# Ledger of designs, part 131: VHH binders against Flagellar brake protein YcgR (ycgR)

Target 1, 263 residues: Flagellar brake protein YcgR (ycgR), of Thauera aminoaromatica (c4kar8)
Amino acid sequence: MAELSTPSPASPAPLDGGRGDELEKFTLRGARQILQLLQDLITHRGLITAHTGGGHSFMTAVLKVDEERGRVVLDPSPDPQANRRALAAPRLTCVTQLDGIRIQFPLVGLGEGQDKGRPALFAPLPAEMLRLQRREFYRLQVPLAHELSCLLKAEDLARKPVEVSARVIDIGAGGVAVVVPTGAAEFVIGGTLPACRLALPDGEPIELDLEVRNLNRQTQRNGTEQLRVGLRFAALPRAADTRIQRYIFKTERALNAKARGGL
Key: E = the ipSAE of ESMFold2; O = the ipSAE of OpenDDE; V2 = 0.75 times the mean of E and O plus 0.25 times the DockQ between their complexes.

## First folded at step 11 (VHH)

Design T7 (from Q20 with S103Q E105W; framework vhh_7n9e_1; at its last look DockQ between E and O 0.28; V2 from the best seeds 0.00; counts 0 for: pae E 3.4 > 2)
Fold by ESMFold2, look of step 11:
Structure T7 (fold): chain B 263 residues (1-263), chain A 119 residues (1-119)
Amino acid sequence: as target 1 above (263 residues)
Amino acid sequence: DVQLVESGGGLVQAGGSLRLSCAASGFTFSSYAMYWGRQAPGKGREWVSGISWGGGSIAYASSVKGRFTISRDNAKNTLYLQMNNLKPEDTALYYCAKQDYEQGWFPYWGQGTQVTVSS
């Protein structure tokens, strides 16, 4: 019987999902910044997923930075095959989180050896580290009872305008997150949604241009599929910003007062 | 098992054109937004273009807008990137990526196809 073709699996190494110009603002290239971030990972005992390509990865940690030799020291895997794959890989893509912020950095020229008599992996310091902080401002979790909504001017399959009333689940000075049914419109990260309307409780809806920054699948128990869409405000007028900040402030105060007065 | 196989790269003179393909298998292709990215020498990783699952929404990096065209054929499980008016700064390893709706970032991409634009 003829063998089935089995192509090599796709690499698990992450693509950061932003546009090229957006990626640069999250990229650290200064030697001092890189050393400080690596030290923070050491101090917080950050657990790192190291991707070797071909769908393989292993867990590791930065044990220390050897500034004298210009290299980083990594914890080897207890699995010898994982170590062999890491040493054979042209690049090791390290992915972790620190305080909820995604951190990613490449290591090139990985070698094995001993550090103070203990097995270790070594690589030159990375030339860059990504610290992906997608938002700059506090985000209020919108109470369900408020039923805050945003009318999205999105596009269908033929790139024709469609209108979707989306429930707002969080809001901050820089944007909102909304939920829409999967089939309501088509979205892509980097896409723009002009002339959307954010409905706040007080006053007329705010006309906003929005940019899609994140898409997350959500499947309900009844089988209904929804998308969680992270949206950034573009060109937000000062008056609109003031109204949004007032809503956030008043809502937070009300929530805090309820928490203090509740059982 | 998700598999993404890029092809169509090569050496081309500045001003020329190439068409990249990405053959997808191991998942329902028509349910996912797909993306092209690239890694150029001496630069960080760069998003190039994205297309929604039905093709109704398309976005491009500013550096390629007007020169590159992303498309997909859901019947053939294939993603395309038509690259016109190529420049030496377009030299890079190009790879396709599948949206990971569970994490909101792109954990899967192919091995890539090299594009080299000579002057």
Scores: ipSAE 0.301, ipTM 0.767, lowest interface PAE 3.4, mean pLDDT 80
Fold by OpenDDE, look of step 11:
Structure T7 (fold): chain B 263 residues (1-263), chain A 119 residues (1-119)
Amino acid sequence: as target 1 above (263 residues)
Amino acid sequence: DVQLVESGGGLVQAGGSLRLSCAASGFTFSSYAMYWGRQAPGKGREWVSGISWGGGSIAYASSVKGRFTISRDNAKNTLYLQMNNLKPEDTALYYCAKQDYEQGWFPYWGQGTQVTVSS
């Protein structure tokens, strides 16, 4: 019985390095790749759980990448004790997520200082960054032209059943991410949405149960707020799974062909 | 600063009941989903229950479903957990957590309240 990893309210624990061989394929060591990924974290304001060892961690963010000095600037903890632990730690293990992909990287040689008159933590650029894009975690970004939608069965403030048509933004073997207008329905992580309908381009909608796994508020360029809902397939019939896999495969091939200039 | 203060824990016999409270401050309580978690001795933290910002959506872990009831009073900035038919396996440090809509996990939690269920 695969222990259904209940959404732990705890900060994600670092992956133990013991599976070194399996993780190598997900490890970035290129300077350009590392810089790009750090910049992506800055751009997306990705909050990072920094593990200092001994079961202690604090929340931080990459504030800046100083390429000239070869260092990363981190937001210090509001807790002075956490900062002291961080500075005393031989290694800081940073864990975050970007676009549903787990990112983990070590920082060594942490120091404190000021950036533009504000307290900051400094570390040399990481020599490696782990980007876990496991097949099971792979999410296809759905092309806008496909107009995938999911009819969500949810509840309003009065616990009255409501139907919300949500645009599917990404899809994988394990679930979908959708966007809904803020206030269209109430969601809670761990909640089940029964008898939802996923519309694929190749036929009739698929009826399925969904579990809410993630909730993110996003502000669009136009200032409109949307709620991104990460949904797991709670129960997926085999036939539906086959259809989803086929769609993903076909779409990936088409996207790759286009990227190669073939279309 | 986000503050969460849990209370209502204690020692209870199996089959007994407790009501936990979580007083929230430092943020707009009515705008966030809230959650209960627990950590048993020697075990990791586990999710227990969640309630959406308005209370329209509720979820429970399978282990507590039918026994626990989550509720909230937005006017009082308080989260509740009614625990009935308590079992020794429910023994844990119970903590409330605030939804983070930017990270998608739970960076904010209280110090917790100890619940001990004796056989």
Scores: ipSAE 0.601, ipTM 0.882, lowest interface PAE 0.9, mean pLDDT 87
ESMFold2 (binder alone), look of step 11: mean pLDDT 84; pTM 0.847

Design T8 (from Q66 with T58I S103Q; framework vhh_7n9e_1; at its last look DockQ between E and O 0.24; V2 from the best seeds 0.65)
Fold by ESMFold2, look of step 11:
Structure T8 (fold): chain B 263 residues (1-263), chain A 119 residues (1-119)
Amino acid sequence: as target 1 above (263 residues)
Amino acid sequence: DVQLVESGGGLVQAGGSLRLSCAASGFTFSDYAMYWGRQAPGKGREWVSGISSGGGSIAYASSVKGRFTISRDNAKNTLYLQMNNLKPEDTALYYCAKQDYEQGTFPYWGQGTQVTVSS
């Protein structure tokens, strides 16, 4: 269920599985907790996606925390246009991951300056940080080589059934995100897709009901427009839940082994 | 600028009917999914219904399913909500919203039209 908001919409898109009050228990508001989490991001050189609105974002990092002035220091983009968009934005939504846990925090009042003679971006410390330490909010980015797909049983313009084989781009305990060609079917937030089939590598496809939670437009490298459809699992059987979690765990272990130069 | 202008609200007795309209401008209406939402006095905001850009997919909140009908006329850039068998708990400010494909949700909504259902 999407929450209604003001005319200046935030980016990135809301996570499946919650309204703001459901996320309150994952929200850090203590100054020491916030400082420690920011220091952890600095120590681990955490890469941050900073969303400026209008579908724009840039990669950054927290370079340091200036406790005396109560502000964070961020790495500017090498793209001057990205920096201009960030400085013009009323709010920067920062998204990153630390040890598999999604971290999200807003920055307001972004300014430009120098830190020890080098260009830098500055903002007051965030008043809150979201630390989603719950398995249901984690989303595994599916490797392309796995070719995970979900057969969607949707409707066309005439409300007639159509089947769309959609590539799964991420998967978590609570749902999947898929991409479909623009116009392949009609979608609306809150719509249900009964008896869809999720194809995991280790057995027969899982039959499950899906609910549309978000809709984003994406442009492929060849200029072709696709629709990203965020889908929630409805009434997921335990056996299906177990298979999904096993896939996520196995895939993460394999990715971690490759990253360390092992198996 | 995106403009959404709701109309058709009013005072009605329980069991009655109203038809809401939302006139849209400032964007290509037929390219966007559209939604109705409401906010009751002293309560949080609630999604009510949605309709895809071409009208092929329609969804309702369980509280209104079977009583409310969403529709659209893409030639007239207008979204509708037919509300039948109204109940006092349907009393709310009703507003329409446009899909935001960058945010993935529908964060923009109009000023709304008041629906008041007397017992």
Scores: ipSAE 0.735, ipTM 0.919, lowest interface PAE 0.8, mean pLDDT 83
Fold by OpenDDE, look of step 11:
Structure T8 (fold): chain B 263 residues (1-263), chain A 119 residues (1-119)
Amino acid sequence: as target 1 above (263 residues)
Amino acid sequence: DVQLVESGGGLVQAGGSLRLSCAASGFTFSDYAMYWGRQAPGKGREWVSGISSGGGSIAYASSVKGRFTISRDNAKNTLYLQMNNLKPEDTALYYCAKQDYEQGTFPYWGQGTQVTVSS
């Protein structure tokens, strides 16, 4: 069953193949690489936006890779009309994201059938898959030593305003993931947290609005439950964006240097 | 097993109102944020509204903001969506959804209730 898409930003439009030369370096054509990436999509249960053309799309997932038959199995839409469009389309453009990397691949020769007694869509394995890591999708894992924090302005269960100091675990150009104690505040995906404060090591905290994009429960090694909150930067000032980018760049360089045996 | 059963849909004229209900079972309803989504004919599923576990935090899609009101009764394990000033573009199958907090996905949703708004 196709999962309800989290309020993901508008299903990213397919990248127009016209920038062919620039995208070649990001295009996988190796059979093994393609299979691995498809398997990764299965493992992570990644939701895929399948574009059928004419501005139409539906949500699907890769259910199975049949290597013997050289085909991919997709979850059909609950909308019969969407499935009909998909089957009639000369090309299905699949768009998804895995670990902050945009993945795009074409499927041609779509057919319908059954997989283990359930309706399914079938297509030959894609000849190519685009794997594009953009800065906007990149998430830096914040070193524990940096002690980044974000002061969240939220409400508790009693609808009382509360301020929660949350540890930042990852950061990207588009937002942060933070961890908070379970029950510290109420969150809802799509909700806005106004006038929050992101603390970076290089100066004064950045005031910004945050939008809740994801919620995850995490159990720590000690058995304590925490809530991971994925937050998008809402209307980030340019100066703040620059500071965040600088921090990410500097930190990445330092981590890479360390990984190479540098100080 | 998580069960979500939507009701309250129907045919309504533009400018009319409907109230949707979602009966939840198989989990501690009061511990989870709940959401409404919808799927219009030929379109993908879209997020409509969300409400936190205690109801203190609420969010709406821009397309429904000011017209729809999400609420919940934790004692009754029921989620509600009051839809006012309905428009033809609101025509869709409406789903109640629960997030899987471990996976961060939305695998839990009902069969939906059909809302049709005539011009």
Scores: ipSAE 0.843, ipTM 0.953, lowest interface PAE 0.5, mean pLDDT 88
ESMFold2 (binder alone), look of step 11: mean pLDDT 84; pTM 0.848

Design T9 (from Q20 with E102D S103Q; framework vhh_7n9e_1; at its last look DockQ between E and O 0.34; V2 from the best seeds 0.00; counts 0 for: pae O 2.3 > 2)
Fold by ESMFold2, look of step 11:
Structure T9 (fold): chain B 263 residues (1-263), chain A 119 residues (1-119)
Amino acid sequence: as target 1 above (263 residues)
Amino acid sequence: DVQLVESGGGLVQAGGSLRLSCAASGFTFSSYAMYWGRQAPGKGREWVSGISWGGGSIAYASSVKGRFTISRDNAKNTLYLQMNNLKPEDTALYYCAKQDYDQGEFPYWGQGTQVTVSS
């Protein structure tokens, strides 16, 4: 008789309950959202790469949105061949960035004409637009020389407040991972640590609220156990977000330059 | 080797109370953070509450905060959930779960105990 394998391990229970396909959460399908995003591209004069297929593309911009006719107006290429390829293509894949966020949308049914006496390309409004916020999931591995730390406002075994200075081992737009000695404080997934302080190399520490998202145990060479705590930022003020993004960008650029160029 | 056995469920009228227990064996209970979750028919699992290994840190879902109280007795290897002011939307199969420090999540759940709140 074979051993019964029951109960089987249950599936992980996500704290946030995020469901759906990998790209669906970044996809805009609401008409008002699409119109506003297109207007934002117009306002910021976003340069768009329009892919016509077969490895061909041209640069364009959204000139305006014609809400009454439900269409967008694009700047034609100065290259007549690029315009002909665009008009012949079954779809035009438009790619651009807005505030560092990748924007992608299809245009189907592209046509030619004039807008205020100037040559222009027209297409129906896209049925969907992709705003890929993937930059928020990127995690920079913090160089040891930077000695980045985060002062955690946690609780001890007796549920009394304790402060724990924790080394930051990675940092991204949405959070940090830190290490602390096991027993320095008590942690639980879903726990909130208010008024923690993240120390970046320049300026005053950033005060922020953190939420515990994962917990791992690690054993060091000397036999001591440390706890790796994955922490999500609660809502950040724009100034704090800017400082964190600047640190990530500067550090990433410096590491890449040292690794390849020696410059 | 790990066993989690929930008990204390039942049928209760709205506004009533229940106390759930989770008996744990097969691991050093006092070394692990523990969690309660629930699953209503046709829905995914929902995190409800968590408590750290020593009981020093406690967290609740916003939908139950102020009504539910998680606790543990490390001497008896038992996790508890006191549920007060129950509502029909609290109807679910309630599970306890053990922290997984290798994966960093809590993938192991017991079989559950049914809580049904009538109105």
Scores: ipSAE 0.646, ipTM 0.895, lowest interface PAE 1.1, mean pLDDT 82
Fold by OpenDDE, look of step 11:
Structure T9 (fold): chain B 263 residues (1-263), chain A 119 residues (1-119)
Amino acid sequence: as target 1 above (263 residues)
Amino acid sequence: DVQLVESGGGLVQAGGSLRLSCAASGFTFSSYAMYWGRQAPGKGREWVSGISWGGGSIAYASSVKGRFTISRDNAKNTLYLQMNNLKPEDTALYYCAKQDYDQGEFPYWGQGTQVTVSS
């Protein structure tokens, strides 16, 4: 009886190291930066796809960072075979996403053991972590105080046109991420939302076409569900681009000044 | 476990038509946007079309717009792709994909159905 190896869900393939020079600018090697990013993964309970090679992978999570021992603790697979493959692999390639940013890092020297009486996988801290913004452009996290909004022209279940006021949570030269109430409209990745209106603090709303690039459900602390919509600027007039860039620059400067204790 | 099973592919002459089907199981089909993708020989996977959970929003790749029609039957847990005016460049393995709202990716793909368009 040939055990039909359940095809492991096609986890995003690790980026091949062949683009070494282009990826260098996105590679973190600082110990503090690596620790911070790992802590962020713990805090956000980010699921990680661990690639063991040969087209095999399993789902894991960073459970703990042991700074004293210089190791990371991972959640083992419920599949013993996956764990055996992981332990036999010369390198584990971990892939995850945090806040829409792809994170990839290698782990070498994987071992098994127990953490507080529970089975765990252990590896030395990664020497480097790749942090790739899927989007070609830096995205500014919009301060809550700015109350940026985008009026989305979308369709409901009945394909009736609806307007949805969405809060902008991040903005970059290439697009925005917004949050909408679940069920406010129907979205599909690759869909175009024509003649939307982006409200910036410095003047009249900007009319623009948006393309849906990402859809994520988010559960708020209060238990309410929201939909995060990643939107690309499909057609951005030059004047609008200038305004967006100016806003981003001004806001970043203000945030940096505040962080330095100047405000 | 999420299962996606594509069917309806085959050999067709240029200008011909095919209708693909994708049978979905292992999840609440009516709660997820569904997508078609394809992979031509020697090329990467490319997005072809998408439809929202209720069918209220539809999108097409520019290369297939006006020729392909995506639809779904939530009662039958089935996704469809009507392909008209097929071209040799449409030759590919066609995949059905499920949206993952937690990851914002397409982690679930079927085995695909082969579409071959002869000149």
Scores: ipSAE 0.159, ipTM 0.652, lowest interface PAE 2.3, mean pLDDT 86
ESMFold2 (binder alone), look of step 11: mean pLDDT 83; pTM 0.831

Design U2 (from R78 with S31D A33D; framework vhh_7pa5_2; at its last look DockQ between E and O 0.18; V2 from the best seeds 0.00; counts 0 for: placed apart)
Fold by ESMFold2, look of step 11:
Structure U2 (fold): chain B 263 residues (1-263), chain A 121 residues (1-121)
Amino acid sequence: as target 1 above (263 residues)
Amino acid sequence: QVQLVESGGGMVQPGGSLRLSCAASGFTFSDYDMSWVRRAPGKGPEWVSTISDSGGSTSYADSVKGRFTISRDNAKNTLYLQMNSLKPEDTALYYCAREYYEDFGPWFDSWGQGTQVTVSS
C-alpha cells in the first residue's frame, strides 16, 4: 500500500487493539524467543505491514537482526513520504503472518541509516511480540445494533426448565459471551446447556450444545445487575463454523469501513 | 486452509502486456478485499493494487496507475491483474494477498508463492 489515507476517529490502537488481558499468555517477552521469531521472519521473507497511525501504513520486511547492537533492520518504503511518517511516528505497529499465525510487534525509536551502503530503517529490538492463532484466540465484540441473541435452554432455581434469550456480546470460533439479567436462570461452571440456538443475521438459527466456562456479574449503565456468561461450543459442524467466521469477517469489515469513511 | 496460487508471469519486452491470475481456495473469496504486492530484486515489498470484495472499488499505486487494471471474478474465485505498457522497473515477483482489517488498519494475513514477471529484451 503506497499510502492509505483514511480518517481516524481515535488515537492509534494498542498492540492488538482488542482483548489485551486474554492475549497476554500469547505475548513473547524473552529475548531469545524474540530473536528467533525475527530470524524466522527473515528466513521466510515475511511481508510486514507497518502502521504509523492516522490511517497510514507502508510495507516492509526484516532484513536482519543485529544482536550485538540490539537492533532490527527493515526495508525502507520506496515512497519518501511514508518513510518520513514512519520516522516521525512515536511507534510502528508491525503485523505479518508466519505459518498461519498472526505475528504482531511494536517498534519504537525508529531511525534511518545505511546497511551495506543501501538505505535502511533501524529500531531497537521490540520488547514484546504477539503470536496468535486467529481461530483459537480471536473474539469479535458484537456491535449493539446487530442485536445478536442466543436462546439458552437452562434451569431456574427450582430446577424447572427455562428458555432465556441472551444478548451476545462477543463471538469467536470457540464460543460466545452472553449477558442475561441476574436471576434469569441458574448457571453452573462446567455445566452443559443442550440444544441452544444461536441467531445470526443470515439464515436459520444454529442449534448447538454450549458449556458454561465462566460467570461474571456486571453493572449496566442504568445500574441494573447482569450476568456475563462465557460459553464454549461443545461441537460445531463445519457449516456452522463457516457461518460464524463469515459473520465475524463481514462485521469487522463494516466497522473498519465506517471508521475509514467517517459518516 | 487458505490457498492463493498466482500464475501468468513470464518474460516480455518493454511496452508489452501480461495478465496475472490468482486462484483462491479454502475461504469465501467474495467476502475479502484482495491485493497485488510485488517484490523487485534487491528491494522491499511494494503494494501495487487493491480491489474491494464486490469489485466495485479499486485503487492503485502511482507507479502503475493507468497501466495496470485489477479485477476479480467471484464466481470463479479468481483475482486478475492486467499489466500493460510494461517497463523494466515492473520486473518483480508478484504476490496475490488477502486483506484483513483491524482497528489500526488493514494488513495481509495470507499470500501466495508469487509469479515472476521479467521485462527485458
Scores: ipSAE 0.604, ipTM 0.877, lowest interface PAE 1.6, mean pLDDT 83
Fold by OpenDDE, look of step 11:
Structure U2 (fold): chain B 263 residues (1-263), chain A 121 residues (1-121)
Amino acid sequence: as target 1 above (263 residues)
Amino acid sequence: QVQLVESGGGMVQPGGSLRLSCAASGFTFSDYDMSWVRRAPGKGPEWVSTISDSGGSTSYADSVKGRFTISRDNAKNTLYLQMNSLKPEDTALYYCAREYYEDFGPWFDSWGQGTQVTVSS
């Protein structure tokens, strides 16, 4: 009777692995800074999306910072199932924004209890908080008229190499979001697409490696399904970075000018 | 700059109806999924409903399913929430929120100041 050793569930690879170096400059680790930022979230009643893993999330807010006990107090979800998932999760990933700046922080060791007679979630203060300035992580919505495209080198279901021309819907310094027809290729989150080509209006396509970071299937009104793919620039030459930044800047200026002139 | 401005809130009796609107500006409205979120006094935020960028797909919280209808007019850059059969439990500040999808999944990267809905006899 061979004891089938149930393969130990592979510890989810720390999502932070590949971006670590680039994000370090935006990571707050100082206790005072963290406390201040949490307090600011309280003051502004920030809406926080708390991710529990497995594609599940719930809405919460920071209610209180308990400095004496070194813990943060969160609103529980009105959904008991969401709270159960949160408590069972080894890590809660919280995402919000303040004044247009994205804020992300992990919470570990979540518990439930009462705060002043009200149900609450408790966690130790985060060890770090990521504060991303808009300028660096701003995603420009690409005007349809620009017809920005990215040639993706991917694989189909049979692992056969395929090239897919994808429309770029937004672009930033760190990556692009594209739309592809459903079934055009198989994408795996964390997978690398090598030697892709980003077509900008100002010249030859830029060759670059892309990492799949997000997949979102959407159904259009006409019943057509499309896949939105979030892609990170895995390796971007300096010259390419400059071109992308220039494009973003130029386009933003043009859009802003149009918006002002239309008033 | 991304702006979301909610309107249409007010006071209604139980069983009544309201229609909320959200005017969006500063971005390509048709490229984003949009949601309604509410926060009742003394309670945490609650997701209410989401509509896809094209309007082809909608989802609702169980608490509002069958009573609320989310819709959008991309030509007008406006999001709507039709609320029928309102209950006292629906009393909350209602926010229009823009969804964005990143590494960890969907989150709200922008929301308005909210519009107050009060359901009371």
Scores: ipSAE 0.585, ipTM 0.839, lowest interface PAE 0.8, mean pLDDT 86
ESMFold2 (binder alone), look of step 11: mean pLDDT 83; pTM 0.824

